# VH-VL binders against o27280, part 318

Target 1, 266 residues: o27280
Amino acid sequence: MDSMNVPEVLEIKRIVEESESVKTFIFSWDFRREVRPGQFVMVWDFRDEKPMSVSLIDPVRSEIGISIRRVGEFTDRVHGLSEGDLLGIRGPYGRGFELMGRDILLVGGGIGMAPLAALADEATARGMRVDALVAARTADELLFLDRLEAAGVNISTCTDDGSCGFKGFAHERLLTLEENHDMAAVCGPEPMMFQVMRILDERDVPAQLSLERYMKCAVGICGQCCLDDTGFRVCAEGPVFWSQELSRVREFGRYRRDPAGRRVPW

## First folded at step 11 (VH-VL)

Design Z53 (framework fv_libevitug)
Fold by ESMFold2-Fast, scan of step 11:
Structure Z53 (fold): chain C 266 residues (1-266), chain A 123 residues (1-123), chain B 110 residues (1-110)
Amino acid sequence: as target 1 above (266 residues)
Amino acid sequence: QVQLQQSGPGLVKPSQTLSLTCAISGDSVSSDSAAWNWIRQSPSRGLEWLGRTYYTSKWYNEYAVSVKSRITINPDTSKNQFSLQLNSVTPEDTAVYYCAREYPRDYYYMDVWGQGTLVTVSS
Amino acid sequence: QSVLTQPPSASGTPGQRVTISCSGSSSNIGSYYVYWYQQLPGTAPKLLIYGNDRRPSGVPDRFSGSKSGTSASLAITGLQAEDEADYYCQSYDNSLSGYVFGGGTKLTVL
């Protein structure tokens, strides 16, 4: 409906400090409005608007949470806010994750663990067995471990520097995990997701991958909606894609676009 | 387990008030995680939501636009029940009336239903 | 008129797959969760599916739900004689500020 495209000014009910660089902002939410893990909202600070994934969906408390990493001017301003301050929230938007089967694998890197934490809550509430591989550059960047543990998720960690869990990249850790899964959901840096997708494809595990760079396409900002090899319109389909769709995209995981639209290596 | 038991008269004359009660066992009518709904069903109109009552820090009532001017839903914490009053009934109000629990509150689905009460409006 | 549109009837034989559709608009199914209820003759409706695709405890795996855009579907696999019932979809409508139901589908097991 048109009302979904008008920002609501909402009061920040609670702020959870997830790490030195990540905070979760919690708002009261009317669950007559559908929200699914993997969907995002547009967060408006009354100057700029940015897409942010929903990281908490709690119908018992009537709350949603939005986790934001401090990476630039907009996020610096939002991180400076306090409980009681106001933000504009518009949405939700985009295609969320679909749950299927009984046993699922979540593979999250950095802030990509945020939408997967919401998915983990839903999957465990449905009685599914959930394994999560949580990856980051350092131990301080591993997110939501306490929340996942409280939900009954089986957790594996890895860090690039070896400061927590397996020393190495997510895909290297995944190669040592031999458990069967009915599906996987993956969110994190694009090079990580590309390597993970290839391993899951080889194992015949259907995977869903969430691509942050396509969130703006899902709200009708169509500058990046056409993919290199497929030519199909992703603004109606993102940010979550099945691995079958992404395996056809030559650009995915190999290079990115600069502000001029030129391809540059990762 | 949660059970809902309905009571009330099966025949009401046009222009009178329809009154039904729903007794709750296995949960509290003042539970802040639930809402308590009335829904009716007739061959001509199908299933129709009529309204709900729920408690957070105080009681709230919400009613369907079609009946808002003549409907009241009242909780009774001492008897652990909630009631429906529908004023100025017409033959079009003939239906099976159900009470139902919505849990969790604000997810807008009914997980437990009462047995139903057929109410006929005729002279 | 019901706000959500369902076919008035559906049929199948034991062991087969049957699908029941539910069509709405952006003011309801396009923006809000879909729920499904089963009603046996002379009984109250029973929750089959909530949150588009989730089953309450006690509902067999044969029942599944899905949603795409402004439409939803209930699928019944391995159809059994006891599945003969009326099925209703439900959502919320923001223009009506209230819960809305489909007209119901009478499923006959042949």
Scores: ipSAE 0.000, ipTM 0.447, lowest interface PAE 13.4, mean pLDDT 84

Design Z54 (framework fv_libevitug)
Fold by ESMFold2-Fast, scan of step 11:
Structure Z54 (fold): chain C 266 residues (1-266), chain A 123 residues (1-123), chain B 110 residues (1-110)
Amino acid sequence: as target 1 above (266 residues)
Amino acid sequence: QVQLQQSGPGLVKPSQTLSLTCAISGDSVSSDSAAWNWIRQSPSRGLEWLGRTYYTSKWYNEYAVSVKSRITINPDTSKNQFSLQLNSVTPEDTAVYYCAREYPRDYYPMDVWGQGTLVTVSS
Amino acid sequence: QSVLTQPPSASGTPGQRVTISCSGSSSNIGSYYVYWYQQLPGTAPKLLIYGNDRRPSGVPDRFSGSKSGTSASLAITGLQAEDEADYYCQSYDNSLSGYVFGGGTKLTVL
């Protein structure tokens, strides 16, 4: 067994409150170890282990950040922790985003903006022009706007309720944005990503999409991590896929899987 | 600009201690943004990392498993240098020895290298 | 043997694209950044690429790095006579708890 597959116990260096329901936990990181935007880690609270996307990669400060939304018992416990407390971190795992060309469009929905915030930092550091479409249900659920602005990203917002920016869904806002890009990266609710992918395909913009389907990698790879038709497993072959790969997957945007592996509609 | 200047004997007898020094100009050995390495190169083993020393709140040393029992790397803040001591040398320790800086801490590249010192271990 | 595997030699003509491979495992390249160094005869190695695909100031843009899985590549486009040198990849290895190098590739410009 490699030690990268054993949780390393790390001290929480800093906690950033991103919203009422989202916190970013920041740890010192040894940047001899590769970590790429789009990869995830297993976070262990000494009771349970859950996959979380890396949202900050800062080699200058020797820090990584992991953004966690409060959605259940595990995440409630983690949200109760303070600076100086310990968490186990295992990984990183998965395929990260690839950058190509000079211009990139980021389309993020809710917590899906977390891995895209890390990607935005990388893309701007490489001299790319970055446009971000940040989507959420309401204004107070828009994430990372200050970080994106500080990085020099051109930001568009949309909310379902119209409380900030365009009133409507991400794909509806995207239809009003006509500037071409060399590539795109998309992360958010699967139905949003499906609609966005279709528009980008029509515009001949290659897109990478991050699927954070239900994962049980701490217990072993299970059916909940598997895309049908192609046999892709999010933990092993994802979570980042090119739009060409996903266009052949019947489940993408149509069905999800419950914890028992059953198909349920979105 | 940063420069690393190596000094030490070019001939060491088997079983004795090999000692080399790397003098730093343009940076501080106690800089918290740098680490200081020893690497050697031989025809039989190629490039081989030996170890590193660096300062944050205190000094840390990391050594390659192959030499860990015989090696010491020591910083000297008063002379702005760091040294390599390798005990109980054998002919297999014959190599060109380099010191190198890892800097900046962004990705820890070995960005500046000393000129190299050929050390022959022979009776 | 070296921990990382490189071809012992490569060759090309001026203007050509040349690629040098570096193969490792999950304990090194699969988990850690890759660096590339150029060594001219009688000189110390010089940093050419770091962090898989980044160039330090002063390195021409015709040098590029890439990484896929447990393998890395150095690409040289528009090959020049002055590129004739030995090239070494480097990474960290978790099982050895230390930096590891490839065996080196001697690039000849014909």
Scores: ipSAE 0.568, ipTM 0.793, lowest interface PAE 1.8, mean pLDDT 87

Design Z55 (framework fv_libevitug)
Fold by ESMFold2-Fast, scan of step 11:
Formats: sequence, structure tokens, C-alpha cells
Structure Z55 (fold): chain C 266 residues (1-266), chain A 123 residues (1-123), chain B 110 residues (1-110)
Amino acid sequence: as target 1 above (266 residues)
Amino acid sequence: QVQLQQSGPGLVKPSQTLSLTCAISGDSVSSDSAAWNWIRQSPSRGLEWLGRTYYTSKWYNEYAVSVKSRITINPDTSKNQFSLQLNSVTPEDTAVYYCAREYPRDYYGFDVWGQGTLVTVSS
Amino acid sequence: QSVLTQPPSASGTPGQRVTISCSGSSSNIGSYYVYWYQQLPGTAPKLLIYGNDRRPSGVPDRFSGSKSGTSASLAITGLQAEDEADYYCQSYDNSLSGYVFGGGTKLTVL
């Protein structure tokens, strides 16, 4: 049996408050085991298990971080935990981001900035020039700005309400930026990712997009993780996909599915 | 700048104990982020990792399954060194023996090596 | 016999690109980082690549690593006479609970 499929009980080493609704939980990690930006782990609170993206990869300190937004019963319980408490961690799972070229664009919305923060650390450490467009509804919901600045990332912000940076949506801000990049990585709400992908396609910038919409079941077990027409399972074959792959998926950016698998508009 | 200096006899008779020492300068044997390894190289078996010792809140030793019953790796904090003892040697144990550091432990690989010691096991 | 498989030899001329492969399984390369070492005659191995594709300070950017699935590669661009050496890959193996090496590749610069 693959050792990654059995949860390891780990002590919460440190907790970082990223915002009112987001915390990063930091654990010691055996870095003989590979972990890459864009991969996720299953977090087990001894009642329920949920997938969470890896947001910090620090081999020098032997630490990984997992950023969790408070959105429901499971995440509310996890947010109530303290340093020294225990969680089960299984993984990593999924394909990670691939880096290519010299100049990279990151476009993150809300908690979608979490896996991109780990990618920014790796890209900067490789000597790449990193531009990040960080989007949120309000200034207080912008994530990882201090960490990105510390990594040497060139940051642009936008908020729906105009409380920080450009007033408007990520794709509207991207249209005002006329620098091209060798590649892009995008993570956030699916409608945002769809609009950003279209602009990057017109600029001939290859993009990788991280889809989290169907990560509600265990790896490879649930048919609800599938994308239509392609048969891709987000937890098994994603969550990171190239833009060329997603352009063939009818539902991407147009509708989502509820727990029963029914089509629901965004 | 970290350096590893090896010492020990180059000839050992079959059934005896092979003993080597690796002296550390520029780092501490009890450094929390390091691990201290023994690796050997022979024409017949190539490069073989033998084991490591490292300190966090206590000392840990890990050994390769092929030598686990015969091997001991011992840190000596007062002399800032670590040693290898390999019991009941056979001609198959003839190799160049290296000590090596991992820093940071687990991730970085073997970043600093000793000069190597040729050990011949022969009667 | 080695746990990881490398070609026993490789060759190139100055200025060319050479690649050296390293093949393993899900119990090693498929789950664990890959490392590469250069060994000149009469010397200890020197770390060239760690973490699949990262270079230690002082290693020229002519050396690069990559990993895909259960296999890894070392690439040397702008090959120089000084690159003539033995090259070894290394990973960890969970079934053996230890570090494992490839059999080595002798690179000849023609």
C-alpha cells in the first residue's frame, strides 16, 4: 500500500492569521517526500476529511502550510484549534504547477491565492520574474501580500469596492496590463478564471488553472469530480489543468454542479 | 565553511570490527537541521548509503537494511564527531567509506563529504 | 545491482547537450525527491542537483535536473572537457526505508 493513502497524525506547529476568515496551519514535513505547489492534502479532524491546497513549502524549516478559509462546519472546527493540537494529513495528491520560461504571471482570487503563494516562492527561488495580480472583494480579503513582497514579487491588486488598488474584477485589471509573460498560473472563482483565460489565450500566454469546485470527495472515488466531455477527475487528474484542456470543457465558467450533480448557474 | 575529516585503519581482517571516525568543523554534530551519514563505494555494489545519525530533541539513528544488524553510528558531542562501527566484516565490505552531511536534513541531499577512506577486508 | 537504473555510459563533444536518465518506481522516484552527484576520479561525489531540479550555490546553470513520474534526467548544456566524470542519481525508497543510488553513468567528452 502507498504510504500517502494513510493519514499521518501531525501536531499543529504554528498558526498564521492571514485575514479574519483565513488561517494557515503549519506542520513539520518529511521532505524526502515530494510536495509541489498546486498539490493538495486531505485534512482530517477525526470527524470529517476535506481537501486543502498546500500554501507553504519550506524545506529549510521542514514545514508545510495549509491555508483554510472558514466557510462551514468542518472549517469552523479547524479554525477553533490551537498550536499543539493534532490533525490528520494524507497526501499530497494531484498534479502540481509546472514552471517554464523566465517571466510568470500569477492571478489569484480570494483563497485561490494560497496555492499561488507556494508557487511564487518556488518561481522566485528559481530566479524567475514574478508578477502577481491579487484580487478580492475588499482590501481586508487580499491574501499573502506581505509574503509575496518578501519573496520579491511585483504585486498588482484589485478589489471589487476599490478599497485597494484597481477598482473592479481581476480580468478588468489584467486588460490594463500590457506586459506579456512566458506562462501564467490562475486560481480563484471559476468565472474569474474563465475571463482571465480568454485574455491570456488572446495574448498567446499558456496558462495553468487550478480547479477546486469538485474536490468534495476522496481521490479517484467520486464521479462528481469529473469534468464533462473529458472525463477528467479533478482529485485524480487535476486540480491543475492547462488552458488548452479547459477550452474543450463546456461547463467551465458557465455552470457548476450541486451535490446531486445537477447543473446550477454561477 | 563546513569540512569533514575522516580517520581510521585501512586494513581489517574478516570477522573483525571496522571502525572509522568523522571529525566536523564549521558545524555542530548536534545541529538541529543537519544529519550525519556514512556512505560507501565499491566496484561491485556502487554507492551504498549505510545510515545516519541526527539530533532534534533526542538522537535518532537510521540504518540501511543490508547492514542494520552489524552497524552502529555514534555521535560524540564533546569531540564534535561521529563514528561508524561495522561488525563481523567480510571481503564484501571492502570499499571507500565516506562521511557526509545533509543540510537541511531530508531535502538537500549530501552537500558536504569527507575525503574518503579505503578499507580493505582481507586475511 | 543498483535500485535506480542509469545508462552505464554517455558521451558528447564540447558545446553539445547531453542528458543522463535515471529510472525508478513508485516506491522511490515516484514519491521522493531526486538528487544528482558528479564524481571526478580520486574525489568524493559533489552535489549537483537537489530537490529534482534545484542547483546548490556555485553549480553552473549548464546543469539542470527534471523529473516525470518514476523517471528523472540530468541535462548538461554547453558541454566542457571538465564535465568528464561519473554521474549518480539518488532518491529515497520507502520499501527499503533508506536512500538509494543509481549505478552511475560515465560521461566521456570526446
Scores: ipSAE 0.647, ipTM 0.832, lowest interface PAE 1.3, mean pLDDT 88

Design Z56 (framework fv_libevitug)
Fold by ESMFold2-Fast, scan of step 11:
Structure Z56 (fold): chain C 266 residues (1-266), chain A 123 residues (1-123), chain B 110 residues (1-110)
Amino acid sequence: as target 1 above (266 residues)
Amino acid sequence: QVQLQQSGPGLVKPSQTLSLTCAISGDSVSSDSAAWNWIRQSPSRGLEWLGRTYYTSKWYNEYAVSVKSRITINPDTSKNQFSLQLNSVTPEDTAVYYCAREYPRDYYGLDVWGQGTLVTVSS
Amino acid sequence: QSVLTQPPSASGTPGQRVTISCSGSSSNIGSYYVYWYQQLPGTAPKLLIYGNDRRPSGVPDRFSGSKSGTSASLAITGLQAEDEADYYCQSYDNSLSGYVFGGGTKLTVL
């Protein structure tokens, strides 16, 4: 009897070092269970549980990958693990990306490239033309470039400091790209996503955006999440949203919540 | 290209054992990413999955709960085939029996099917 | 009687769009991939759709699949006379620990 609400203890089959701060942990997976790019799993180290996006979906090898950035105590412990060690995996959860049309633009910032790398694999397998704009603060934070290149993706890069590619922000680079796309998928820091969404809306390109802050809400952990003052509750349908859904949310890209639940500007 | 060829008797008496074989060409029964299935089809019950066998580091067999006490699916690597045994048959086991491949296993569904064998259970 | 529910019949005229539904529960379609098969008279079923919405090579793009919650649909656009066949959905059911099929839909082209 399988249940996505009970953690399954899985062996770490392989670890890929993506950068100094990011590793991808690869597990065998039962592909009778649905898993789609944009979904996440709860990773349990037998002390704490954290949501992590699925970054590799490989039915031919029967493998999934989960990319984890070292940012705190939980992720530091997980980064200390080796091939053959065990982790609990629960899920997948959340709404995944939907693919439409023939041409897709991916816009990713930092670790936000993780779910977009899985989406790139699926889009290329479906015969779509894939263009990716990969953004980070520095060259060391640009992720999955070799994997995207191997998949046949057309890559543009930008860094805030100019250490690789265009010097500037993702939305500034996007303004210099005149290519039209049937759809876009965007994942990264919320201020970046907001600016990118505005440009895509002006170009009449439908976009899907993945909101990392709402992954916990999608599994019902917070229960009280709402993104606007109309009382709209988005946690049941996240973390991936169409831009038209987010255009109704006054808070998106403008405010975040502090630990006391108060709105503070980005 | 992968092909599946079925053989076995078309008539079985009630209480006896139904035995069918599926011969594989263009792939190996021990292929890492494949699974080998038996399905039957009758007018009254439609399509019914009976079970599957597959190899990773060892052989695994999975069976439908409705037939689990009576069914055995057995791979034969030397002949590159797999078989179905169904014990204690009744007229309700009358159906067209199909073998089918999943490749890759679990995700792709039943991508190649045998031609089907009509098995009539009657005295 | 079938674990997955399909309408027993559907019909359309050439050139039209026809949709065939497949309804399940959280123990099957709600958590597991959906597959669709076409069966012409006297032949074995043929895989039309896997992974909810993907086509094997050789299947025309006028066949498409979709899934929402505990239900799935097969859509056929530009309906042709040769599409007259039985259509079956399939998923996995965790309470039964096995694959399950819909009861089938006989599609008639008028």
Scores: ipSAE 0.610, ipTM 0.806, lowest interface PAE 1.6, mean pLDDT 88

Design Z57 (framework fv_libevitug)
Fold by ESMFold2-Fast, scan of step 11:
Structure Z57 (fold): chain C 266 residues (1-266), chain A 123 residues (1-123), chain B 110 residues (1-110)
Amino acid sequence: as target 1 above (266 residues)
Amino acid sequence: QVQLQQSGPGLVKPSQTLSLTCAISGDSVSSDSAAWNWIRQSPSRGLEWLGRTYYTSKWYNEYAVSVKSRITINPDTSKNQFSLQLNSVTPEDTAVYYCAREYPRDYYGMDVWGQGTLVTVSS
Amino acid sequence: QSVLTQPPSASGTPGQRVTISCSGSSSNIRSYYVYWYQQLPGTAPKLLIYGNDRRPSGVPDRFSGSKSGTSASLAITGLQAEDEADYYCQSYDNSLSGYVFGGGTKLTVL
């Protein structure tokens, strides 16, 4: 029996307000059960379930964290909860990030910084040098800067409006940064990830990218998670993919699909 | 440095209670990040986890299904030790018994072990 | 029988690479971390690997762990005479609600 398919009802131990729109909900976790950066859990408020990336993995404190951006009815309800309230957590699910080499570049956009914050903690614990490019529309939407700094991460920022760091997009900032890393990990809006991937491919840096848009299904049950050219189901074979795998997917960075399966440009 | 020192009789008669103690130095039995385990080893069954005790806001005990009906693991904060009681022993309980720490609990495995105690169950 | 399956023996010569497998199931290795222990004759087991692939301080980098699906492996590169020992894998099993060990592998250095 796979107990990962049954929600565990957990008490909210602590809530960290990351921004006006993002909160991290922290729970005690039994770390005999494997949890890796890049994996997600299904968060159940006893009405609806939604997939959320694991943003904190702390075996020393026996805590996991789940960062949630307020974007709709479900997330609005969850944001209304307090310490001591209960949520159902099912999982973890999906393929996590793999670490290799001595140094890693993280490129995160908006809430995409959440799974990368957990990865940064693991990479630093493994003795890797970590450089992070943190991107957002405005300074107030840059996430996890204090946590990354506390972990010893070398941080670069960019904002579309120039309110913090480089004024411009993540890929424009990346062109001004050091070219050599043993690997990279990327998570954020798909157009950003596509542009970043192209630069990393040109620099011959192997990269892993996290596609989070189709994680509505439990353990690959839903065909809506399929990618055009590969047939990969994001929740079963992702959400983390190597750049070499994604370079063969015509859909990536170009268009998405509506509920009817029609192509819609970004 | 953390050390675990075991004590207890090496010979127990069938049907009696096996009682062993593990004394802790360099850490506290009520350390909130630790768990304190008993494991045994025999040629016929290999390594076999028996159970553990640990403290958060209160004490928790977990026991292996194979011994759950006969086993008790007791922490003693005043003496900084934990003990194993195994009731109604049979010759099948003949083994080397080890105590071991997890620290931090769960993820990090059993990092410190006692010296082991050979317990023979015979008449 | 042991819940986790290991080969009963393995052997190699100094300088070679040796791997020791540990096979489990969906109730254990698939979802739970794997640990490896080294045991010299007459001594308690010593932790070699935790968290699938992490080494405690003092363990040489010649020892490495990996996990894929329901199986795990311990790899020893640059095999040395002092590596001759019994090796055990460990995980957690949710159907038994407890830690489980492999049957052990006796490694002989020829």
Scores: ipSAE 0.775, ipTM 0.896, lowest interface PAE 0.7, mean pLDDT 88
Fold by OpenDDE, second read of step 12:
Structure Z57 (fold): chain C 266 residues (1-266), chain A 123 residues (1-123), chain B 110 residues (1-110)
Amino acid sequence: as target 1 above (266 residues)
Amino acid sequence: QVQLQQSGPGLVKPSQTLSLTCAISGDSVSSDSAAWNWIRQSPSRGLEWLGRTYYTSKWYNEYAVSVKSRITINPDTSKNQFSLQLNSVTPEDTAVYYCAREYPRDYYGMDVWGQGTLVTVSS
Amino acid sequence: QSVLTQPPSASGTPGQRVTISCSGSSSNIRSYYVYWYQQLPGTAPKLLIYGNDRRPSGVPDRFSGSKSGTSASLAITGLQAEDEADYYCQSYDNSLSGYVFGGGTKLTVL
């Protein structure tokens, strides 16, 4: 790693409780440096390092936000932190979302809404009409609803158990929506994204999808996040891919690689 | 509407100190959101950023490497202005000098400029 | 010489599309926002594009900015006589720890 890849030690400016399992950590950011929705940063707690999507981009307040779901030891430690505590941040990395057209559809599942929330802010700031299909297992896992609403986003909710909005999966809800958009951005569980992509393709709606893979270097060197058949590195060529690119990726929606490089099903 | 009004001498002798002032109206020099810059322009060197000052809980200054040893940018909250001092000037420092504001809304682009001040270094 | 490289001149006829390139490096344009300024004769530079591709209020949509890799570009469609000016790109350079400008492009409307 060069000096550019050395984590910058930043103070947690604020913590937002998004849900029982998700917190957004806010940091001061020098907006001379570019950061795009869909890009990720490597978060270092001085013991371990994990990739996290940028969920907030606020140049007026000179802040970025990183939303983290509590899922393991690393995230447990991070969730135990308080405002004023320190974290190492390096990045941003990866290819972010592109915006085109006037009307954009966002389809997000669970923590997948993190990068999409940032995209929603940019899209609305640019005067675009934003529709968001927000999916989760249960109502209490739906993320960023108030924030999206405040931004002027038209929200449709979907829950597996029907506790809020449409009862069913995101792709099922999408089938009930007849309106087409100029483009779509998708992020969530790969099985969801896979089904959503198919529907969007059938409707000739250009779509970008953000993948999540295990990665270590974030700079396209270690190969841990390589996708089968294409050799795409999620950290370098992604994490945002066009649907046409993902159509070439056999493993998409089917399996992923664990830290040991073994295939594991979704 | 934010405006920047520059003042200072247009002629400086070699080895002396170039001094300019930029008066701010419609904004505060100590605004947490803005940064205040000095830029100069000459046919030989084009546009050249010299440095900036800004307030975020405390005052910060950043200077271009090319002039760091000779430059001082000072805010004056009482007069709502900021100044430029460039020591030991040579004919190479002859240029039109601009003050400019960076604004967060424009991702810290320089959205407001002073009228410019031609400063000639000559004996 | 300037850290960012621009063609010294460009020209077009009214109604044409003109593009002005700005070439940088990994220490500036790749990682930092690009800005464009229009400078009319005898005036201070005016912010034309910020954040790579955003227009301030009052800037016509004929002006557009784009960035890819270590290069940025300003496009002017429907060229008009009043567009005759000098155009400068600007970014931040981490190796110099400061803002850097292009050498400027003189646009002539024929």
Scores: ipSAE 0.880, ipTM 0.932, lowest interface PAE 0.5, mean pLDDT 95

